VH-VL binders against Large ribosomal subunit protein uL10m (mRpL10). Designs and how they scored, part 252

Target 1, 224 residues: Large ribosomal subunit protein uL10m (mRpL10), of Drosophila melanogaster (Fruit fly) (q9vpl3)
Amino acid sequence: RGKINIQRPKAPHYERARVVAVTQPKYPELPKAKSCFKTRAERTQQQQENPYNEIIAREVRNWLDHSRLVAFFHLSSITADDIFRVRVQLHKQNLHLKSYGSKIIEQAVKNTRYEAIVPLFHSNHCIVFSPDPEKTAALLRIVRRVPQMVLLGGIVEETMLSRNQLVAYAQMPGLHAVQAQLVQTLSQAPGHLIQQLQAHQNSFVQVLDVHAKNQMNEETPKST
Key: E = the ipSAE of ESMFold2; O = the ipSAE of OpenDDE; V2 = 0.75 times the mean of E and O plus 0.25 times the DockQ between their complexes.

## First folded at step 14 (VH-VL)

Design hb47 (from gn1 with heavy chain G101S; framework fv_imvotamab_arm2; at its last look DockQ between E and O 0.20; V2 from the best seeds 0.00; counts 0 for: pae E 2.4 > 2, placed apart)
Fold by ESMFold2-Fast, scan of step 14:
Structure hb47 (fold): chain C 224 residues (1-224), chain A 118 residues (1-118), chain B 112 residues (1-112)
Amino acid sequence: as target 1 above (224 residues)
Amino acid sequence: EVQLVQSGAEVKKPGESLKISCKGSGYSFTKYWIGWVRQMPGKGLEWMGIIYPSDSYTRYSPSFQGQVTISADKSITTAYLQWSSLKASDTAMYYCARHWSYSSFDYWGQGTLVTVSS
Amino acid sequence: DIVMTQTPLSSPVTLGQPASISCRSSQSLVKSDGDTYLSWLQQRPGQPPRLLIYDISNRFSGVPDRFSGSGAGTDFTLKISRVEAEDVGVYYCMQHTHYPWTFGGGTKVEIK
């Protein structure tokens, strides 16, 4: 049967149906399924992002613990192709160029001996890791040709070094014992920098505490 | 001398619980992940999960999530793999291995053979 | 999950001759941090696995110079320049770039 008695009388007149068909907005074929899928994907993404940050932060901490050389750089605007070429060149010398968001770095170093590095990562940055501290000279030679990478400092044999101290370390002959002594000697000067960074953090906390107490004092008279 | 020493072979029935161990020595235990790898008889290697002993953070393969529990006690430099209820399909050699993010699994335990049969 | 496909399944070789094992990943193994986490393991009969090579081409401590690794992206190769009797065993590639970490199916190296 070519005729549908119930639907045919209820359907719009041919002329009206034609107008409705051409002006009808297009909707997803399965709008409820798409909406449900998107909501589920968003929840999954949020859960994965939280666990992803947790594991990557531990991977960063693991790299810090195992790298006898860590160098910190400010990174100016550079193309993906150019940074890839630098990464390949560094990798040939067992130098590993990595970049992480500031939140991941903060999580990786919070409540550790490395916490002092956090202020270095408030802008564009990258880190070079190596298990081989004798590669410091090779690192500086390579980055000398990359003006977008500006050395800020580093960690050698678990001791924090300024830019100038890291440059001095790179100039030592390839004798591990002599280099270790130099790092120890240079690390006595970085003690002042670490103390300054900690003092600034403590001063900021104290200022916040004073502000909180002033706010409480202001509220106390009002509540009487 | 880096060593990972695992507990001895186990013979169990389906439904029983089991906890096997992996004791590390000769290195800084908290600076390395410990991973667990299953090898079914005559088959290849399957990653089960890892633990970061410094804070006992764990990450599991989806295939093993909810089926096993990985834990560690850094005071005795020991990691554990535990089942609440064993299945016959759990019959396998279980290896622990030391890992840091760059080198992959560099030192391995001797393995613990687990046989589950009724 | 990343699938790691090894060829050949078995490699019979004459003592002193070279052997070559290929490993292909279903996706690029370049991690978001820029490194490629591809390693090779050796398992001798009745023994636990032993790390041979990590980061595609870096020999692990104590591994003889006759072992070498190469590759990039999705295609990787392990070569043994001169097979010795103690090289008999199963060789696995492994990736730890993407979670979950996965192993190749293994290649059995045997003496003819």
Scores: ipSAE 0.791, ipTM 0.907, lowest interface PAE 0.9, mean pLDDT 82
Fold by OpenDDE, look of step 15:
Order: sequence, then structure tokens, then C-alpha cells
Structure hb47 (fold): chain C 224 residues (1-224), chain A 118 residues (1-118), chain B 112 residues (1-112)
Amino acid sequence: as target 1 above (224 residues)
Amino acid sequence: EVQLVQSGAEVKKPGESLKISCKGSGYSFTKYWIGWVRQMPGKGLEWMGIIYPSDSYTRYSPSFQGQVTISADKSITTAYLQWSSLKASDTAMYYCARHWSYSSFDYWGQGTLVTVSS
Amino acid sequence: DIVMTQTPLSSPVTLGQPASISCRSSQSLVKSDGDTYLSWLQQRPGQPPRLLIYDISNRFSGVPDRFSGSGAGTDFTLKISRVEAEDVGVYYCMQHTHYPWTFGGGTKVEIK
């Protein structure tokens, strides 16, 4: 009786093979967790049929208006589970991951200062919102670990930033630190620095103005 | 400091019109929703509706749809709640409150007491 | 409309003792994006409501740490670890996930 080669089992008799083939349990594919990130087609269809488009658009507007940090991402092939993981991580940092259809975005930002973002929404995208611009570094750190999320740009303190600018912003010391450095630099180099600083001051004033405008929103400190 | 200041108490008769106000200060008025909440005497809070002052987009509770009008004048950072014809059942405290996406109704007015009696 | 059910209606508490208020929604308050907009408000006698907790568990600015919120989906809880005299009032849960926004019926916290 030939040694049963357990490593290369002989093909079962044709009858047995047939029975085995028929009796193999077909496990239903686990319902793929419907990602909150619908395909573009699904989103478009939903937008067409959704009587609440105005509500959603208003919601988007609300998020934009209340956010001091907005980051736009292209989403490549990402699983619902991965998105969920990222969402949880972001949420821990008070970063809110949202996804909207292009039409909704268009409606939301029409005739607003945010209209410039519309061209960014030509594919699968997601948006991360935060009331805290200081979370930019945290955002980038988290997203760095998610290759499916590609940073396209963002809005920080009401200023549209390119991807590179946003990365640079994240690397910058806090506003106070920058101000302190500026003051120090101003104190050290009287003449030429004043001219260069005036340019920076104008930029700072703009940033400060934006900050001041946004500081009024900070008076709602979320006590973590 | 964020503040919402409402107009004073009102005593009206049934059938009269009324417009009460809520003035916001200390924040960007156009960036936050303003909601109105009714509280009948000895009862709980009832959401009436909200308005986005930037474009005056308004949402109403179905219970209050057509019964009241919510409006805003962003130039003077004021929201309004108005009745065309008051009923005795409209007797209540009315609160305005600021709504923020990252929180909730985070700041409230002091309330406006409306009394409707014959 | 989403019905918010609070229990108990009244909560007599001894000073220094904990209190717990439950709020149950008739439907899930979780949005498609995973956010849950559930807030707790405190209304002291003769005062307007005050925000205590937002997004289920976040304390609003100035709110003492003795207040805590928890829950998920349809079940939410507000806890006061040590009730103080100033905590007397009516507490409301509020959902603002779905329109129309709705409040719970309120829970009256009283000192025994």
C-alpha cells in the first residue's frame, strides 16, 4: 500500500472530487463595510436624488467657515477599514475627515471666498477639517502613514496653501515663536532688517489679521 | 467675549404681531448659526429653527414651520424671530443661541419672555 | 423626528454623591462620516441653558471636570462625579445630527 504522501496527496477519485466540489461551503463574502467614502458615481447619483443637497452644502460651508485648518486629499484605492482607522486617528487629534461630492462642494462654495477649491475636486477626495491650525503637523504625521491619502493643498487661517506650503507651515514654529523670533531679529538688525521685516510684517499682519479674525472663534475653547 | 443679547420681555394680545431680536457680539456673526429655542412655562426646550446669517439660509422645525419667521441682519449682527399673529399658546421663554459645528449651542442669550394673554 | 428620552425625570442627589443621567435616542445619532452630534446642556433655575458637553464627551470651556459624558449610537450618559449645590437644575440632552434637532425632556437634579 503506497506511502500516503501527505505533501502531495493523490487527487481524489473523480466521484469524490465531484462531491467535495459540490459540498464546499460557499462562504458569503463578508459585506464590505460600506465606506462613508462613496465612489464618485455613487456620490453624484446621491446628489441628484438627494433633496437635502442644500443642507449638505450648508454643512460643508459651515465646516469651512469654522475651520482654521482645511486640508484636501486625493484618495487612491483605500479600504473602508483603512479609512476608518485614519478617521479614528484624526479624530483623536480633533481632526475631522469628511467626504463630499463635487457638486455639493460647488454648491457650498459658490460665490464665496472658497470658490477656488472647486478645481481640486475632480476625483475621489476627502477633506480634513480642524479648528486648530496647530494641528497641521499632527495631520501630516498621520497622513504620512497613509499612502492612499495624497495631500493636494489646504487652507490655513483663511489662506489657500499649496501642498508644499502646507508642509512648510507644519514645520514652522508656532505663531508666538515666530513673533518672538521676529522681535529678536528686529532688535538685532536695525536698518536692513526693518525693510525685510516690513515685508514680513505685512505678511504677519495678514496672518495676524486672519488670526485675530479667527481668534474670535477661539473664544470657544473646547476644553480637552 | 461672545455674547448674545436678546430683546426685552413682551406682553402681547392674541392676534398681534411680534418680532424679537438677538444681537451677537464678540465673534464673527456670519460664520455661526443662530438658533431659536422655545421653552414653555415649566416645560423643556424645543428647537424652533436656525439661520445662517451669512446668507440667511434657514431651517425650521416642522412644528414651527409656517408659524414663525427667522431672519437675520448681518450688518447689525442681529437675528430675529417673528410672529405674524400670536396665540396664547405662544407664551414662552425664547432663547437664541449660537451654534458651532465643532461644538453645539455654545453661547445662549438671556432669553425673551413672551406673554400672550387676552 | 428623533425622540430623545431622558431618564430619570428627577434625580434627587445628596451633596457630594454622584449623579447619572441617561439619554436615549430613537435612532442612531451617528452620521455617515462617523460624527455624533450629542450635547448636554444645563439649565439652572432662572437662567438660560448652558453647554456642558458636546460631541458626547467633550467638556465645554469652563465646565468642571466633575461632569463627564459618554455613550455611542443611541445611548448616552451624563455623569456628575460629585454633585455640588450649584449643579441644581435641569439637564437636557440634545441631538443635532439630524433635522429637526431635538432635545430630551430634561432631568431635574435636586439636592436631597
Scores: ipSAE 0.514, ipTM 0.782, lowest interface PAE 1.1, mean pLDDT 85
Fold by ESMFold2, look of step 15:
Parts: sequence; C-alpha cells; structure tokens
Structure hb47 (fold): chain C 224 residues (1-224), chain A 118 residues (1-118), chain B 112 residues (1-112)
Amino acid sequence: as target 1 above (224 residues)
Amino acid sequence: EVQLVQSGAEVKKPGESLKISCKGSGYSFTKYWIGWVRQMPGKGLEWMGIIYPSDSYTRYSPSFQGQVTISADKSITTAYLQWSSLKASDTAMYYCARHWSYSSFDYWGQGTLVTVSS
Amino acid sequence: DIVMTQTPLSSPVTLGQPASISCRSSQSLVKSDGDTYLSWLQQRPGQPPRLLIYDISNRFSGVPDRFSGSGAGTDFTLKISRVEAEDVGVYYCMQHTHYPWTFGGGTKVEIK
C-alpha cells in the first residue's frame, strides 16, 4: 500500500503532567504510576470536590440500567500496568471495567432494588459492565489470571447473584441457547411441554433462586 | 420500535414564547437521557443540553444556559424545549435525541423547524 | 470546549470507491472511566441525523458493514469501503467524553 501506517500506542492521559514535573530545577519526586484508574483515596477526594458528581452518578445509573451483566470485584494492590492490561483484554470482549466512589454508587442505586450493593464499594473495588450476559464465561477466564481482582458477585438480567451463583451461571448454556431450547419445546406435544419448561427453569432458577434466598437471609460479607 | 415524534413547524415573531415537544415511545422513557440539538440553516449540529426524565436533572451547554428551558413530563413520555422570548437568531431546525453513554444519541426525532421573523 | 476538526470538508467520490473521513479533537477523548466516547452520525439530505458508529468502532444496529470506525486519543477515522448512492450526505463526528459535548463541522460526501 502507498501510505505509511504510523499508528502508535496510546500514552496514558496524564503523561503530560509527568513530563512537566521532570523539567523542575531540583530532582522532582518520580511521578507515581499513572493510570486511567485512580487510587481509592484519590477517587473519593476528587468525587467529593467535583461539582459534576451528579452527572457521573447518572452515568453509572445508565450503565446499570443498560448492562445485562454487571460484576463486582474487590481490588487488592495491583500495578497500573496490570490493571490497564486487564482493562484492554476485557474491552475486546465488550466488557467495560470501571471504578467509582461509594457516594457516587450510592446515588446511582438510590431508590432501586440494588441499594444493597453499596457496602461492597466501601473498600477498593472495580465494576465490569456489559450488555452481553453470555460474556460471563469470558470475564471469569480473563480475571482468573488476575488474583488481585476478587469476584464478589454480580447482576445478570436484573437479578443479583453471589460469586458462586455467577460462576454457576457462566457454566450454563448461553441465554440464546436457552431461548432456542424454549422455542423447540413449545413445538413439542402438549404432554411434554411442561416437563421441558420445568427442566430448563429448574436448572436456571435453582442456581439463582436458592442462592439469592440464602443471600437475602444473611448479612452481606464485609470487604478485606 | 423506538420513536421520537416532535411537534410541528412553528412560525413566530420576535419576543413571542414557544414550547416545542418531543414524545418518546417504544422504550422505557426514564432509562435514557433526552438531548436537544440545534441546526441553523445550512450549518452543522450544536448540542443545547440534556435532561434525565427520571428526576428532571438538566444540564445545558454554556452557549444555551439561560436562553432556553429543557423539561420533561415522564407521565406522558414527553420532553420539551421552550423559549420565553424568541429572537430572529433562533430560526433553526431543532432535534431531540435519546442518549445513553454507550451508544450516544442513538434515535433522533424528525426535527421541528422554528422560524422567527418580523 | 473541545474542538472537533473534520477533514475533508467535502469528499466527492466515484460510486463504488472508498471514502475516508478524519476527525481530530483538541484534547484526548479518553474519559476517566477508561472509555472513549466518540461516535459518527450520518445526515442524508432533508433527513435528521442517524447514528452510524459508537464507541469509536461499533456499528449501530442496521448500519451496513461498509462503514467502519477506528482511532484513539485525538485522531479518529470513518471509512466507507464502497460508496453507494444512498451514502450521499453529511457525516459528523461527536464526542461525549467531556462537557460540553461537541460535534465536528461535518464532511459532505457526494457522488462524482
């Protein structure tokens, strides 16, 4: 081809500030590792001072309302490079890794059935959003190699799931396969229809309903 | 089918008030933002502001702050753009569009032509 | 305000040939959440805008495969692999990363 392709790796947004610091007369403190994800303390302080927190909370609400898969993680000490690599891998699968302060999450879930998730965000955390619930298996495979990200649970199709329930969901046939099985079942003789629907319901509902009822009757685990 | 249906064209004189509407259907109205976009004759697109109909939270472009009012009535799934006193420079096509962060302005109204002349 | 600069202003193209539209922002469009909120709109003559591409490269529902988006940071491109008669119109890039949201000035695609 006749054009030179000079696509370059994208530098972190805050690299400009680090370059300016290097030009100071005395030896400046080396800049801390910069990433798109801020530390928990920096995130909390910026959110408390930022006059735009109201719109950010509504952006989170939009992501919650439009994501058929939401996964919550506790985030242990992890380098900015490692979290960036994980974010890139996830984004390729239409999985969007984000972090927000607990007050923004509280505002985003206010007056919804998801208010119970707020305690999960008092520790260092991250959230993965996706419109594709069938990507749950891909999510778990990617984070399996990232021990710093500890799965706490999630939301699938507006249903809250514990860690174990979400893992079990990832082992099920995809929603499209379940829908295809339901269409096939509806075409069968009436005497078999109830048995086929109950078999599919029992597989899915048993994983979701039993664990959800146990989770409702017990305290939410504390972070750390 | 997602639809945004806007009120019809308006011909007004300077100083008159006006309220145009945008009715959403085929989707959950309170789960999306509604934005307003101006297109002056023969010109490009200008973002005027957005509203979150669930609680009527509104943000305006600085260029339009204080010049128009954006509102919504979620019980009839309708958003509004209104002027208290029109100017000739308000002559333009006005679009509403629904928004969420991931897919941007995904569905647009047909537009409302507002003509302001002496 | 983030300025979105589109080039070319006009793109006359022979039917069936490719077209390429550039959009450059005055600042990085990477938001603090790690995503880049850049989209492309098409406005056919006498019609409202419609969404073509969001999240830099994702085609909106019903958009033909001949449309593709790419880019990062401040430099973004919309390509039409084989221009059809129905592709005549004005194309806008839009950013919704930073307040206030802004559009490019538009690129008119026309058949030679």
Scores: ipSAE 0.526, ipTM 0.786, lowest interface PAE 2.4, mean pLDDT 79
ESMFold2 (binder alone), look of step 15: mean pLDDT 93; pTM 0.952

Design hb48 (from gn1 with heavy chain G101D; framework fv_imvotamab_arm2)
Fold by ESMFold2-Fast, scan of step 14:
Structure hb48 (fold): chain C 224 residues (1-224), chain A 118 residues (1-118), chain B 112 residues (1-112)
Amino acid sequence: as target 1 above (224 residues)
Amino acid sequence: EVQLVQSGAEVKKPGESLKISCKGSGYSFTKYWIGWVRQMPGKGLEWMGIIYPSDSYTRYSPSFQGQVTISADKSITTAYLQWSSLKASDTAMYYCARHWDYSSFDYWGQGTLVTVSS
Amino acid sequence: DIVMTQTPLSSPVTLGQPASISCRSSQSLVKSDGDTYLSWLQQRPGQPPRLLIYDISNRFSGVPDRFSGSGAGTDFTLKISRVEAEDVGVYYCMQHTHYPWTFGGGTKVEIK
């Protein structure tokens, strides 16, 4: 035998591992940029430091009360470099990307008109705040290039709007008065998004009721 | 028009109690924090603490924790700063200011001068 | 606690000339979510403080265009493009990124 070929693995598995290693984002010890998500360790530490959760919940409420534009997003896995670029672009437009734990959001909105938004935060999420509602078009333009961020809905001029209503609002550049009239027209009535969120919550309850009823039918004879 | 109006100047002796006030008007009182800032004669500004009037949640600077009490009565849109026992070192101008997390302290009261001497 | 250090003007500023004030924090004012909360206040003699700049570079309502703010991380600057008589006073930087909230020691602007 002339040659030793111990280091040559089966090509398909080796090429797959190599491709995955090249395309996978690396998590260096020293982070290059901040994520929209808080790390698991940061979330755990914040929960252990209950007094900080109390103050942060009021800071969230303060931002909700004073932002004339609030947009809610589902956030999929995203690299630190990508989210940093997004944050920089948003900040130039007076748009503030923030992420909070679900428990903090629940505490912030409990017993307020915003309580209906809690179900939006059961999965990975982030929120964009702005005191300037005219920035909605700029927000959607920036986010359209970020497939990891999916618009769920928002609040404009104290009115809760669905995703489609926010998109419609963004397509109407104009004076504040015209935008205010559009928001009222799109909402049809105050609390339109709350009604939609409540309907989704009721659908979930109905699913649970069906499951519970099916379990009861298994425990007791169906024919009686 | 947003205004914060503070109570008048006070002259006290060491050991006396004192409660000064800050009345907000022209805005939704419960949606803003109210903070208290001390300025000793000829010196700079020191943050003492804040209160969220909606639920009376307070947060103090460590150097003022236990030295003063901050409270608020949202029914009359008024915040308070209180001492149980004044010291000569409490002689200072005290300002209240409203706070929103983005804009910082945006509107300030005119100040309440507290003089503590024997 | 975060210490905010201001560099004072070495001498009185001539009317119509620019002025620059430096503010340096003992640690980064950037939160994990990327936000930085730094503001500048003006206190004229015998008056309460007045907000000039918030969020590093945003002028508050009614503040003249000759005031501007800049900076990032630990180094921040307030600039007055053309100092006017009404600008006499003490200028403070303030951070509310981390508790406890802290002010700079102040920089006195005097006209010569």
Scores: ipSAE 0.608, ipTM 0.816, lowest interface PAE 1.9, mean pLDDT 80

Design hb49 (from gn1 with heavy chain Y102F; framework fv_imvotamab_arm2)
Fold by ESMFold2-Fast, scan of step 14:
Structure hb49 (fold): chain C 224 residues (1-224), chain A 118 residues (1-118), chain B 112 residues (1-112)
Amino acid sequence: as target 1 above (224 residues)
Amino acid sequence: EVQLVQSGAEVKKPGESLKISCKGSGYSFTKYWIGWVRQMPGKGLEWMGIIYPSDSYTRYSPSFQGQVTISADKSITTAYLQWSSLKASDTAMYYCARHWGFSSFDYWGQGTLVTVSS
Amino acid sequence: DIVMTQTPLSSPVTLGQPASISCRSSQSLVKSDGDTYLSWLQQRPGQPPRLLIYDISNRFSGVPDRFSGSGAGTDFTLKISRVEAEDVGVYYCMQHTHYPWTFGGGTKVEIK
């Protein structure tokens, strides 16, 4: 036996005392909680710059700068084996199938002539690059047999073309003069080509997901 | 034609600073990466880093991070490799080379020999 | 870092005979974008490196057709079908699939 045990009364359990206090109706002011909100938000957002994204974005821009043919596709679910076979067929024609996240593409094209393509990549996508624009016909022939890849549009000789304009280009003879003339003719559309590319992308998405037109939104296909 | 012309040979003492150059001509300078590669006497090739001259973005090999600075001046189509304080172990031939996409390093400079001795 | 291992270290060949160089990577060189970034460089004595082959098997401009590349994944080969006197030098494989970019240790081709 110890004298200390007799003279020191047992303290109530801290958790039990706290529970009793919390059950009492009381609404203290929250200015301190409001002041601490920013610190908690910083823990879940404001991520550090991703060094991987920074270099890959410049690699994408580099591919855009060196490719005289760039084709944009919506990509639906496809097996690894199927996409590998498509990639092999494309590679034999000097056509390079690549996929990048939308943030990487936005970083790659920001403040460049290619910035208008960003809305095309808000859904699942892939891009085919080639330094040889005469391979457009080969590209369309290969992709026609891949239902998971839907052509949205592209860039030929630094000119943005809609799906229909790319198909027209592919059907032209392999004469550079004739192809250059076609590209110039198609590029004379004043500011509507980018909207056409966006409309094709939005129309395809709407066919998949949406059955009815928004009552008052005339700008749905032009997504602004 | 495409050319990369590097600055002349350098002989330095340990602790000295040095900046060597690589001037590109015959192509669109801002459309290609420029890389730097070290070759120590009698040894193989080591990648040091690259720069994208359009915005001066750099990426370094971990072995060279903090040891050198890569920069570029697109107005005179020139890339640079710089040391703040040289060491004897920096004695080597240094090459610049341009790069895009899957082509790898397609055109190379003639090399700059750097000798660091007391 | 990806280690690139080249064999042999030296390859003495008789003029007109074939030569073969192997390059093995410690990891797959297939990038997330689906392409393989493997190239071969030639360095003649006292000269800077010269690109021979990129994208495994594509000959660079001006490279003779006696040079060929093949391989996939981690195993790559450079072949010279009939070695000529001007082919003397050190050959390097290089990957630029993953950072940091790395070179093989080199293979010295010399005439016997």
Scores: ipSAE 0.651, ipTM 0.835, lowest interface PAE 1.5, mean pLDDT 81

Design hb5 (from gn1 with heavy chain S28R; framework fv_imvotamab_arm2)
Fold by ESMFold2-Fast, scan of step 14:
Structure hb5 (fold): chain C 224 residues (1-224), chain A 118 residues (1-118), chain B 112 residues (1-112)
Amino acid sequence: as target 1 above (224 residues)
Amino acid sequence: EVQLVQSGAEVKKPGESLKISCKGSGYRFTKYWIGWVRQMPGKGLEWMGIIYPSDSYTRYSPSFQGQVTISADKSITTAYLQWSSLKASDTAMYYCARHWGYSSFDYWGQGTLVTVSS
Amino acid sequence: DIVMTQTPLSSPVTLGQPASISCRSSQSLVKSDGDTYLSWLQQRPGQPPRLLIYDISNRFSGVPDRFSGSGAGTDFTLKISRVEAEDVGVYYCMQHTHYPWTFGGGTKVEIK
């Protein structure tokens, strides 16, 4: 019997059960020895959970330090199956789509030159990393087919770039010297690009907020 | 040229303390993790733990937690592995290796042989 | 802990012939961030380990193209297309997807 196609894992389908909040563990009356202390497994699990955010934040910082291409996206509602398919397509191009909570991002970039990007992550977001900046064109081609992902900007060769500057960079494939010169030319103003990235994200979020508020306001007449 | 150079072989008695070193050169030391790997005579490789030299954050394998201490001094680009009280079962070759997220353990030290016998 | 099982334990091979090493993990090596952290190391007699392949199939710098890696999920393979005398040694798979990081038991490649 030959095995069917199992090389590409099926996109995960998960169902969320309501989480039951417990403020204090209930100890059974018997056995008393187990009721008086945590088991080794429970202590190990508690220890693992405690340092989870700390190690992940350093893993994020490590990826930032070693990625010659980092792209920041606003992420609208998307199914787990759909994002998994996008992640697989990107990975084939050495592009790594990752998503982290805002607190982990804040911990990762604290006391680094990346600290100024924190405001970009106060809304739904995801990040694409790559050690290969020549993959910028491939990234934009793939993401163009994913309307839930909106490019905000990024970092190329350690230089902060706006959305338009990243698009310009992508138009110069295979010309490293010209690409390097373009990056330097586009990034000459200190601090300006970070403000551009923040403004771009805020503008997008504002557009979404205006639509939602318009619906609400139209249903709420002014009282006199 | 990336290099990790480890301290020389050690012969110790049970109960003695020991600190061995791993000096990195040819790269930005604080941008890479340093891991420690044990290889007992004639056996395979065992991961002991890692350190992020930028802030000295450590993570240990559960089997080595409390048995050893990993530290680093970024001013001299050196990582350390330390025992407060050696046991005969600590006799092994100890390797340090550099790591960043995707690249795995890409460069390795030459190893430090530690022999613990009475 | 994730158990990494390598087969065979030893592989005597004639010079110029291919060799294949299997590595199976007790759990999927796909990390929560979506990537798979599986690498292969070579240890020649009396020498420290050397990285051959990372991210399942990517050759490390300076590694000859006769070495190739493949696999997904829990089943991974290292292949040497044409074994040379310098390839004698012990080969290890390693996962750094889940803590604690673990190695396979090793496969000894020898010339017959």
Scores: ipSAE 0.675, ipTM 0.842, lowest interface PAE 1.3, mean pLDDT 81

Design hb50 (from gn1 with heavy chain Y102H; framework fv_imvotamab_arm2)
Fold by ESMFold2-Fast, scan of step 14:
Structure hb50 (fold): chain C 224 residues (1-224), chain A 118 residues (1-118), chain B 112 residues (1-112)
Amino acid sequence: as target 1 above (224 residues)
Amino acid sequence: EVQLVQSGAEVKKPGESLKISCKGSGYSFTKYWIGWVRQMPGKGLEWMGIIYPSDSYTRYSPSFQGQVTISADKSITTAYLQWSSLKASDTAMYYCARHWGHSSFDYWGQGTLVTVSS
Amino acid sequence: DIVMTQTPLSSPVTLGQPASISCRSSQSLVKSDGDTYLSWLQQRPGQPPRLLIYDISNRFSGVPDRFSGSGAGTDFTLKISRVEAEDVGVYYCMQHTHYPWTFGGGTKVEIK
């Protein structure tokens, strides 16, 4: 029974290290008196000032800094199963579909070159990240079959692109002249690009509202 | 070439202070987290904490919160791990490693051996 | 804290034969952002750890094709298709989905 002790000299230390790692102290907890019962107001206040938001904001900025392709979408109502299937398809192409609250996005991009994207996230949204800009065509092919995801614009090789510019980029291989034209367009007043992205977002929200109202009228039995 | 170079081995007595370093080169220092990992003699790896050098934001493992201080100086692309008062139980190999969300800890320093004994 | 359990604790293998290491997490490693932050590290004797696999199955730059990763949720596997002499060492799984970040206890791979 005890022959397990007769092993190579490093095996006992290795197994002891494993036990120590499992028994390491857990995260410090609030005193039981304070954590036993909390009001909804106290929980809401704690969540708003949550250090979790601080670290996630830096994780978002880290993804922005390391993604050569970032695409911004308006996201309409979609089932968990449908979004999961889309995420799996995108992941096979090294495309990472993520969603974050507007406060986290604002904190992530504050005082950075990405600050211009903040207005895009006042409505329901999602972002697709990839280290590979050549996957833009694959991204658009996949999302073409997902009407709930509406492309607003993106960032390719650190260059802000409108929806139309991103679609054009997807349909052409890396061409030096095209890249120069995109840089030229960005070097024009940045406010023009931001305004275009904001207007595009507002336009799609309005179209979706009209569509939803028409859909409700068609699905509801006529009362007259 | 991405490289993380750590300071040399240290031999200290309990109660002494210590600051070890990790210098990054060959990459954009402020775009990566730097993490510190402890490995006690003959034991496995333990995550101590991370720092985001761009704004010096830190996050610690609860086991190391208040036991060590992590800092960074982005002007010289160097991260630090510091003890105000060493204990014999701090005897270990300490590694720094570069981190970003997708790749995890991708490049590691060579390690700094810290020995604390009376 | 997330507990990462590795099996086996040691794996003696014959050169050219396959080796398989399992890693089980105490809760799902799917993060709220939809990705799973599971990686595998190799530590050769006297050397610092080296990243082998990240994002469950992606080989890091310079890592030989004989290494592969798979899994989902709470169950993950690292496979070495044909063990070479240079593969001796300790292998660790790591999660960075949940804070604090945690490592598995390690699996020692050695030649028999």
Scores: ipSAE 0.755, ipTM 0.886, lowest interface PAE 1.0, mean pLDDT 82

